# Designs tried in a protein design chat: VHH binders against WD repeat-containing protein 38 (WDR38). Part 13

Target 1, 314 residues: WD repeat-containing protein 38 (WDR38), of Homo sapiens (Human) (q5jtn6)
Amino acid sequence: MNSGVPATLAVRRVKFFGQHGGEVNSSAFSPDGQMLLTGSEDGCVYGWETRSGQLLWRLGGHTGPVKFCRFSPDGHLFASASCDCTVRLWDVARAKCLRVLKGHQRSVETVSFSPDSRQLASGGWDKRVMLWDVQSGQMLRLLVGHRDSIQSSDFSPTVNCLATGSWDSTVHIWDLRMVTPAVSHQALEGHSANISCLCYSASGLLASGSWDKTIHIWKPTTSSLLIQLKGHVTWVKSIAFSPDELWLASAGYSRMVKVWDCNTGKCLETLKGVLDVAHTCAFTPDGKILVSGAADQTRRQISRTSKSPRDPQT
Key: E = the ipSAE of ESMFold2; O = the ipSAE of OpenDDE; V2 = 0.75 times the mean of E and O plus 0.25 times the DockQ between their complexes.

## First folded at step 4 (VHH)

Design k22 (framework vhh_brivekimig_d4; at its last look DockQ between E and O 0.08; V2 from the best seeds 0.00; counts 0 for: pae O 10.7 > 2, placed apart)
Fold by ESMFold2-Fast, scan of step 4:
Structure k22 (fold): chain B 314 residues (1-314), chain A 120 residues (1-120)
Amino acid sequence: as target 1 above (314 residues)
Amino acid sequence: EVQLVESGGGVVQPGGSLRLSCAASGFTFSDYAMSWVRQAPGKGPEWVSSISGSGGSTLYADSVKGRFTISRDNSKNTLYLQMNSLRPEDTALYYCAKESYTRGYPFDYSSQGTLVTVSS
C-alpha cells in the first residue's frame, strides 16, 4: 500500500443562539472560518463570530423569511435569498445592504458567487436561474430548464460553469462560456428526490446531497457518477469537500455529521450533533479542521441591558 | 403564528381508504415543502411523504409507495394525503409538517394530529 502514516482529522463543534427569534433556514461559514451567517425565518441575517459565539450583527431588510445566505469567495460580501423574491448583496465590513436584486417571481432558495466574486447566481421556486453582475446589480442572463424549484447552486472553480440542483431530482450543468442564449446545459440524473446541496471540489468534481438520503460524487466533464455515499438516515442538508479532496463532510436534517472517504465512498466517522439544531459544515482552508456549526432556536442569549427588577424592557 | 390543523382521520377496515387534510396558516404556504409524518402507538415519529412547494414533485417512504398519494392546493393553503389499501400497521396519529432545518427532522411545530385506526 502507498500510505504509510494515516492522516487524522480534527473536529470543532460550534453552537450559536438565536437572539431575535424564528427558525434558522440556512447557515454559512466565511472563507476564513472566522464568521458564521445564519438566515432566519424572521427576515434577518445574523452574523456570528465563530471563536466566541458572539453576535456581531443582526441585519433586517428582507420582508419575508431568509432562505439562504452565502459569503463571496473574497470574503468582502455576502448574499441572502428570501421568500420576498429578492436577493440582497451586503458588505461584510460595514454590515450594510449594497443592492437589492429584483427579478424572481417566487421565493429565492439559493445563491452562489463565481470564484472571482464578480458574478452571482440565484434560483428558486419560479424554476429560473438568474445570473447577476455583482458590481452593477444587472441581470446578465436567464437560464431555463429545471422542472421544479432550484434549491442549490455552486460555481465551478476550474471552468466557467454553474451547477444547479432541483426538486426535479436533477443537477444541471450550465456552460457560461456561450455567447448566445442559454441552450447548452447538461442534466445529471440519478437522484430520486430534491437536491438540497451542491459543492464543487478544487479540481472540478461535484458532490450533490439529496432528500433521498444519498450523496453523489460526479465527474461533470464526462457526466459520470463516480461514487454514491450511502448512510444518512434522513435528508442531506449540507456538504463540503476538504481542500485536498480526500474527504467530504455532510450534515443531515437529523443531528448527525458524517465524514467520508472520497475515493472509496466509505463513511470514516459519524459525529452526533445537538438535538433540535440546524447544522452546517466546512473545512478550514488548510484542511486540518472540520468545523460543524449549529444554531439553536430554543434558547435566546441573555441580554445584559438592565439590573432593575422593574425594567419594562422585553 | 404558524398553525397546522389536521383532519380526516377515523376508523377503517384493512383495505379501506381515508383522505387526510391539513389546513395551514401563518406563513406563505407555496414557498415551503410540506410533509406528512406519523407516530404509531409506542413508537417514534416516522416520515411518510413530502411534496415540493409547487406540488410538482413528491417523495414517499418505501412502506407507503403505491398506496398513498400526497397533494396540495396552494390556493386553499391545504395539504392532503390520500391513503389507499390501508393496513393495520398504518394505524398512527398523522401530522403535517412544514420544512424545518432548525428542529432537525421536518417538525416545525407540533400540532394535534389526526388519528387513523385500521382494524377489523
Scores: ipSAE 0.655, ipTM 0.845, lowest interface PAE 1.6, mean pLDDT 82
Fold by OpenDDE, look of step 5:
Structure k22 (fold): chain B 314 residues (1-314), chain A 120 residues (1-120)
Amino acid sequence: as target 1 above (314 residues)
Amino acid sequence: EVQLVESGGGVVQPGGSLRLSCAASGFTFSDYAMSWVRQAPGKGPEWVSSISGSGGSTLYADSVKGRFTISRDNSKNTLYLQMNSLRPEDTALYYCAKESYTRGYPFDYSSQGTLVTVSS
């Protein structure tokens, strides 16, 4: 029963990433944490070296705002979703667009890669989820069932399932082993407002954040709600599990980032004042929390928080 | 008690402009994101736009993107929606909502809304 000393989180480092031509809508770290992606209203995706804060590249191509971006699990690719109704697949090393995925009829709001990096899911305002073959760029499946915009998606790490969160306040779990037409295997109901974000833990737990100001942690396999996290004063925008699944970080359209104990549901820490608006939060592989937000429309800062006061100021 | 009072609606021609206002009271206005939602005749409520508490972040429905601008003045506890290039399909009762749009209705259903009619 390791009475883990309530890890006091402290802001260790703040870096500013400022060269965007518009508001940053999405941020994503590479699997190794060495690279940061940002998608902007200017239609570009930016690659940054996380440590130095150096801009590595700016990639245009989208004809509308980039709404979401994410690395593949293997770190070789990343995808961007845009209000131009397309998803783009990019080679990380070459900083080159490999594929333009066309099929959505409205703004694409979310993209996610399968664990093996072979498939990509996208969702958006057309209330459709599309499954894509990464290599060929072909649409494999159309998943229909949501009644409103899909705002978030994530593949299960343990099973061949996809979770999607929607403004219809539901999470759908799609069993991808099923033959077409794919219907949602499970609908997770409990939120009373838009679901804005969701993420799987490494073990297969699912967390969802909502405009109802709550975070739900689910066990998808049993369609059960394990815990509800309450404490946000505004809608939740982003959530992330720590690698060890002990913590969950959440950010909203506020100045606050919260860190939660996943077992007890208690808010362990509330970080205030670091950002004007917190947009995204993530954990590094070593368990540090990275928060990205904006001080203004053109500048994004990332703050790193450490669990241990003893961690050397690197 | 949370109070939201919308104003600024009216009748405009296609291509015209309107500016809606929402006066907020009963809560710390700057601490909450605010939204506009609308309900057209015979249709369900539709989310239009949202703005963060600080005003540093804004979101728009695709249907209004590029035409509408949401803003706020926290010193006046007022939310705004600048509507340009109005279309007949923008005809609706417009509501101000605190924080978020809930499924099927504005957060504060007690609001009366302001009517926007776009007609030639």
Scores: ipSAE 0.005, ipTM 0.274, lowest interface PAE 10.7, mean pLDDT 84
Fold by ESMFold2, look of step 5:
Structure k22 (fold): chain B 314 residues (1-314), chain A 120 residues (1-120)
Amino acid sequence: as target 1 above (314 residues)
Amino acid sequence: EVQLVESGGGVVQPGGSLRLSCAASGFTFSDYAMSWVRQAPGKGPEWVSSISGSGGSTLYADSVKGRFTISRDNSKNTLYLQMNSLRPEDTALYYCAKESYTRGYPFDYSSQGTLVTVSS
């Protein structure tokens, strides 16, 4: 282990990404942080080298805006969700579409991979959550229960469960461990607006971000709300747990990115950038924060890093 | 190209009503949540209300709850804001927005906004 040197979040690197043919709707970092995906209103997914800002490829295929994109945890694949009602599965190394997943009847707004990269969840305006087998492209299960669009999702890293967030202001926890005719789910209520983002911690805690400007941290196994993070002045757009689970990073529909102490709920740092909207934040395995967002009408991407969050050993 | 064109503003006495419209084009309207945002002279943008793409869920700022009603007609690609019991503090330039809480600097919007003036 490296020394437990305490660090602030004052140090940053900024890269500018351009050349999209439309607004950027979503971005995602690869698991190792070396690549950035962006999904655009022009129907293309773009791949960028994070450090250099070099465009690696521009992939067409969707016949409508790309609303969401994510890498598989193993880094070999990525998925894109679109207003064309499809999810596309892509090979990262070859930059080629492997499968087009058809089944949604309306725009697809979120995708997420299972921890083993073998399943994919999708959801959108048809109020349906679909589970897909990555290898075959077959739909495995249809999860129904939300009363409005599915806007966010994440798989638990510790148990076979899926969380989904919706415009109906609830989070549903779907228990996928049983092979029964009906998939059991439990609703987590407490937010008063759209659940725009979800993130599981490594130990299985769940954070939810909302247009009500708050972040809730839940223990999904007991459906207990553990703590509320208040302080964003805009809707929450993106959240991420640090690998050691001591910190949470959050981005609003603003230039502000906040870092929180997960135990106390205190906001430790607020980072201001040149962005209009931060699309995503993530932690690298060594605890550095990466953020991407837009700075003008063309929705250019900006990537940054910060020093590791404080280590409580000091 | 995305276009949002607001209309229906004007001068009204306190306690009066106005109905704002926002005509949308250049995107699949029903696939996006929509919002109204207002900006009073000398102040920053203030979120007013949002509605889901289906129209099934609505949200309001505390300052307008019970007085304003957001709605949409997806067959006409039009967003509405019914404003009742208007007060002088509702005086502002009103914009509609595609999913965004704000579209950056207000005068950089692709839309012109529609001015609502409530004379005290």
Scores: ipSAE 0.291, ipTM 0.669, lowest interface PAE 4.2, mean pLDDT 80
ESMFold2 (binder alone), look of step 5: mean pLDDT 81; pTM 0.811

Design k24 (from e3 with D99E E107Y; framework vhh_brivekimig_d4)
Fold by ESMFold2-Fast, scan of step 4:
Structure k24 (fold): chain B 314 residues (1-314), chain A 121 residues (1-121)
Amino acid sequence: as target 1 above (314 residues)
Amino acid sequence: EVQLVESGGGVVQPGGSLRLSCAASGFTFSDYAMSWVRQAPGKGPEWVSSISGSGGSTLYADSVKGRFTISRDNSKNTLYLQMNSLRPEDTALYYCAKETYSRYGPYFDYSSQGTLVTVSS
């Protein structure tokens, strides 16, 4: 059968991960959902066990804030993007830096892996998209076309294409099948603000989340907007498709997570009471559990207060 | 290390105008979106406006849209907020911030003192 009975998520869980040296800028779940990465203002990447919330490791190396982090699809590697203008590739099992990717002239805001984990894309405030070979660390291609900072990226699972989202309020779809250095891309227009997050569905639909408080679901093959999801009261921070593509989860700056029906655009559920902005959300492979990771706002506030040399006396 | 110094606040009558400035140092200014955030007495912080690192893209809260204009000069590492048609409801401490959002959301990415705007008759 093509569809089941409408149901709420069987299990939904929001977990809070704390004790960073500064603000958390980014978080990402491992493909199996057992680990969470967080990228911090202190320049470190932290690894956490999702089930227990226990810190597994803390990795230094970046000389500026970590802006974004993401696991490779095969789970063996992760990448971090930093204000130090570099991308670092890390081995998950060894918790060691394998490569430092240099080329960007300004802060790197996004990284994404190709589905085969062989290539990496990066982008940021220099308005350049760079494609890298993961094994060698060599830059394969430079893609130019955005009019403002690149803030989000995701590779298509079905075709050799990359999507990028920008402060210029557009999504660009880059065709990576060309063997020449020629630029080949299309722009998706409709958002009115920064495209802060992107994700492809398993079948090749694309969702974009924006500081305009909306989420757009696109069909890239026809460059058509299929549906606009409205209801967030603040900027959208993170989005994820369920594996069956019937649902989309979104997290915003208003400390809430929403679950949407991708066919009707109806908001099915709103989870409130998140202590800080929900930095990431992901469905388990069977689609039954939504996991959302968020920084511990209380700990972050204490850290900020303790930075003051003039703390009040008792 | 991020240093932000706001200025340009003052007392103005309803319908008046003020221009706020924020001098930034300690980071590559053009690599960050910048925001203005305000906090009225007895209320939580409210996001006002944001501008991209290039200055080519802007965003405004509905309460100030059409009245306030955000701009930046990357050669001077300075952020501006031109405030026109000021209302008593605009009375607040105004802060500049790096990329942050404050309405029910995360804390400010700064520890600056802000600049006071008072709209009174």
Scores: ipSAE 0.497, ipTM 0.767, lowest interface PAE 2.3, mean pLDDT 82

Design k25 (from e3 with D99E Y104S E107S; framework vhh_brivekimig_d4)
Fold by ESMFold2-Fast, scan of step 4:
Structure k25 (fold): chain B 314 residues (1-314), chain A 121 residues (1-121)
Amino acid sequence: as target 1 above (314 residues)
Amino acid sequence: EVQLVESGGGVVQPGGSLRLSCAASGFTFSDYAMSWVRQAPGKGPEWVSSISGSGGSTLYADSVKGRFTISRDNSKNTLYLQMNSLRPEDTALYYCAKETYSRSGPSFDYSSQGTLVTVSS
């Protein structure tokens, strides 16, 4: 009978107020948890050090708002998606744009990398999913089937499949193994609102988080719903599986982070009062630490040094 | 540069109807989900309804579901809220909101004056 987070799981919480030239549209942790990316309405991507809360770099290039950003699994690259209808691929170490991916006809709302970091998927308001080769920047495939904007995406770690979540309240699993004119896909139905976030577990289970305030854990191979996680009081924004798949962390608009038991569906812990409006969560690779961060334009700490606060130890 | 101008509020009796409008400028309207948020006197903001950028998908708070209809006209950069079967509890300032990751529903705080809806005789 679990009544809280296990004693071996440490939680680290940080706050970021920033030098953003507009609202924050997206935030993402690096795979090692040492950096936070934020995508801004001003068209820039910002890189922050999670330990200090300090700005590392500000990258311009997009001609419209940045809607999403995400690191490659190997940590060497990140991608940004924009209202300018492009995806940009960036080198993390050099903080420089490597490629501009053109093809979308409307704002791009999501990007995700394949597990080997060699392919990228993008989607947005044109209802199209595009698969790209990272090295060449060439579009490999166009996937069509969603009835509204694609808002979330994640690649399977175990099979050559892509999951996408949409404002049409469905998850589509795209089978990338087949060389056919039409890409085979299955719709996972059950949510009643926008599917804002998706995350695969290491074994190939899929979690979907929604504006309907629920999280669904699916078995994609059978298209079956395994568990529905209820308890968020507002929209779900971010989810992450622990590496051992025993737990799921989730963040929502009410400034709460929840930790769930993936076998029972029980909420083990609710972390509240330490996060601002924009927030994200991630487990460290060893699964021992849950890192939670927030970036907020309205609570900007503006000075000559642009110093950002960190959560006090309590 | 983002401007959102709400209109259509007024005084109406319980059971009555009003249609709110929001004129948007300074951004590509069809690339954003839009929401209506209300704030009753002395209370915090309450999210009411959202609509996808295409207008094909909508979401409502339980308190207004079946009574309110959100819609948009992307050719006119205008968001609408049709309010039917109005109740005294619907009395509030109504704001429209451009949805972003940091500025969504209850957390939205654009400095527009909103449009006042008063449900009483």
Scores: ipSAE 0.479, ipTM 0.775, lowest interface PAE 2.8, mean pLDDT 82

Design k26 (from e3 with D99E T100G R103S Y104G G105Y P106Y E107R; framework vhh_brivekimig_d4)
Fold by ESMFold2-Fast, scan of step 4:
Structure k26 (fold): chain B 314 residues (1-314), chain A 121 residues (1-121)
Amino acid sequence: as target 1 above (314 residues)
Amino acid sequence: EVQLVESGGGVVQPGGSLRLSCAASGFTFSDYAMSWVRQAPGKGPEWVSSISGSGGSTLYADSVKGRFTISRDNSKNTLYLQMNSLRPEDTALYYCAKEGYSSGYYRFDYSSQGTLVTVSS
């Protein structure tokens, strides 16, 4: 169905196979869309080719579950956050750990890279936001203000600011432009539950997705809520702006990906996955294609097919 | 191996109360949000409530708001659900889940036995 805007949107769904040693906690597309990362309960990060669905590599190292993973904007690195209280920085081309970032006292739930790929932010159950220098692995700053676990983060593309989302149902915008010991921040209130995902638009608008089943689009410069997107029947897991900012895609725990009009707040399309759960969604750089990644089928579906008396294993 | 063991179910009259418990093992309990999910006879699973790893933040389904209270004791690796003003439609097998389940038939959970709650005369 047409949105009334002349732009066309093609949808491509990516299926990857369940060679994981446990549940998938996080997934992330590379900036060029050619690779998918998955972070697993087994402590490994898996790399997949999006075109073929083939496993490229499996990387151990974390001593606890991997909770989150994300590529650097330049595509050369990725970061993983773990229940082992560390963040690991990895080289994509060599599939090798470059640094182990130690400082968090509890499970790390989110990581994000600055637009220039030189800094990284991390946060988790210790309620601390830590800024790291990617090249040296040194902690640059500690940001304190959230009342519960930090679950999501994203750097502004237009100003030197970081957004963090929390189980305390607030978004904090941290001003990183000053080198003073105290970091200035503002809280955006309006959600009623965990803020599981955040995404900045190219112009500096911020979208927040929540366990309250809503998505809010904010103008951080005025701390104003511009629009609320309602329609998900379960928790929101992932969100992404189209490059032209006309559309927002969202994925939830209900096997659905939704595409929204950012000006009207209307849901334009609902796409149902053929697999388990929609974990991540992203637009191609030209904005023409929406890519959605999902976990493999559950044990319940697999068990029925493998135990069929009609088609038994030999 | 991750294991969740529910208990505290039983038969109760309409308007009565029950407290459910879930004993967790095989993972660092305080590093995960926890949820209660129920399945009524002949129905699909319904998400009931969730609590943050710290216990400081909670979320409830509209059908149970004001009647149910979720809580946790991280020193005992135990999740609780206090159920007040019980109704016949609360009759279900109740399960606890490690942070991944909100509704539908997809469940991010490890081997769990459930505890039966029956609200009837």
Scores: ipSAE 0.563, ipTM 0.800, lowest interface PAE 2.1, mean pLDDT 82

Design k27 (from e3 with D99E T100G R103S Y104G G105W P106Y E107R F108S; framework vhh_brivekimig_d4)
Fold by ESMFold2-Fast, scan of step 4:
Structure k27 (fold): chain B 314 residues (1-314), chain A 121 residues (1-121)
Amino acid sequence: as target 1 above (314 residues)
Amino acid sequence: EVQLVESGGGVVQPGGSLRLSCAASGFTFSDYAMSWVRQAPGKGPEWVSSISGSGGSTLYADSVKGRFTISRDNSKNTLYLQMNSLRPEDTALYYCAKEGYSSGWYRSDYSSQGTLVTVSS
């Protein structure tokens, strides 16, 4: 409320070159920001050094497109979700698959790790959320309630709860604290389209980004909408809270990243000039640097020029 | 490889209707959201509508809401756009797009010319 003066942030942008065998479906920064993962239509996960843009490794194994990838909070593991209906758990240091998690009946669209890196949640087009034990690979719980595909997920850092976002335009908060035959959940309503991304703040606030071009900040404990962030011209793709919770960064399917004041809902900065769609954004642990990752597309991936049946020569 | 073949365009008078089709191959159709995008002569691409992989959820541009209906038949790997109450400003080349994280709802490398819709008196 009391400043009205836009904050400025140091922004570090990274490029990676198109060595993928298909379109990039997902990207994720490591917790320390030194690595970028990309999940590809070719079924591989690629690891990149963010400082140089150099390819570190290419990992096959999935028999269908990789739809999502995410690092564990401790940085030792990452998970990939695929159209092959599996989730794979990988060792970061050795770049090797540790486990294949089988149970989903359709494409898996999202994975998230618990704060202690011991549990994993997955969800996708079968409308099911599955909780897994990372060490054993055993499915612990099945969560049902969404009316369409699960597209996003994140674990609360403060309580044993999971948030999931869906094409049904709702966010569900699943209470994992009680052992019950059916998992208790509450729906957060307000979005009008697919909930493509979710992020908890350190204190337990939840942000949801949507194909309706808005971001909502919620207080899950009261199920109340605190603030609505408006300004993206296209679908929201990725969101991240700053560690001090004063700011939120967001990336849309347009070529821009926005930084928002979480207290006022004002857009503080709009960062333009990325090479391609900003796939992901993350703050450094000290909150002083925003890191944004985008694919460096070849000259042949330019916007297609449509022509009429009688189009004159250019 | 991903193949999207649009059809159903033509010339209609204002107030008329057309149904566009997009035949998809080279991927598991039901696991992807699909979109219709149009490009009018001398303009950039404009997103029109999207549908979830199940077909249970839809989204429309304000300019077409209430007039256009997106649908899909996953058994036939086909996307549809029913266009009613057509206006001259709906004149455009219409493209089918598979949801892509790199390209968003834009289309730049598929082997298709789209389907032309012309609304004139």
Scores: ipSAE 0.563, ipTM 0.804, lowest interface PAE 2.2, mean pLDDT 82

Design k29 (framework vhh_brivekimig_d4)
Fold by ESMFold2-Fast, scan of step 4:
Structure k29 (fold): chain B 314 residues (1-314), chain A 120 residues (1-120)
Amino acid sequence: as target 1 above (314 residues)
Amino acid sequence: EVQLVESGGGVVQPGGSLRLSCAASGFTFSDYAMSWVRQAPGKGPEWVSSISGSGGSTLYADSVKGRFTISRDNSKNTLYLQMNSLRPEDTALYYCAREYDFWSGTYDYSSQGTLVTVSS
């Protein structure tokens, strides 16, 4: 009968969670897939029930836009990174802020948890990567080497390394295994613009998405570029591996989400016809649902058009 | 209240130069990448150039590489576009935007644009 792979791809559903106070900058699933976080330009983090689409809570506290949010792998905590120069650590069950991590001098653009949930990395426009102890809130290490803003980060699931992506068009792999005065790191070169998003696969492959309109899949152990994914007509905004590593989803500044075959590098699907711009995407843990963050853009567009109407031309 | 106010447009002959400015207010200017986007009469918006918050990294559309230079002065909250060797096809309304969001469907602030006309 059917092998199942083409049918599995064909039944993926894109869900959009509306009614944010501003643009959605980031989204993240809980490890069990039952909750979705969205980080908003309005300075709030929103928690949603994935099954029902119902808003569970809206959390204020940040005094500027929330640029990134992510659950701890153990599911007990989440972190948010903000233009207010802070990272906040939150308790999921209580929906309360536990710590405000202060140290960055500019907007914090990325945050990621170590696989054991005990450490957190943050980075942003001050070009500093900071490694934090989650329990104490103390800064453990400052990583210096990028020449411009750090825009993306992810911890390796297989080795004690951190990857960071930057406006300097490089990915740095930081070796956290050795206690040294300077952290050993390696630059992966090949992109020609800002590296806006990074994601490790479960096996330790690394994907990087760029404003150069490409996605690179790397083997970090050999510093090798394995596959370049070409097809986005504008900047890549976010990427996510499926849990089984068969697929990668990507979202761009255009109104589309792409699904790629990670072994062949072929674009399998382009999801179009979305009223809101697809800024961020993520797979559920079972790989069956693809989600993008959304805001109610219709009212904002109508307001602007009313101020300066123009004759339409075909 | 986020505001972006463009200026410096005008009428120039082919081969001429113009310097566009964008005065930003209502947000921490140095914490955002900034872009120039243009819209020619009867056409859709086209991304022209972007600059990182520090000003240390830049990106250009292939149509303007080697002719246009993007820069910023974070002490003045001002974005610039130096346009050299202008061509008739550069005729457009020029907008400044945070990242690419102005024309991607995320209209969170009003921009008037500045008109550049390249004509003999």
Scores: ipSAE 0.519, ipTM 0.797, lowest interface PAE 2.5, mean pLDDT 82

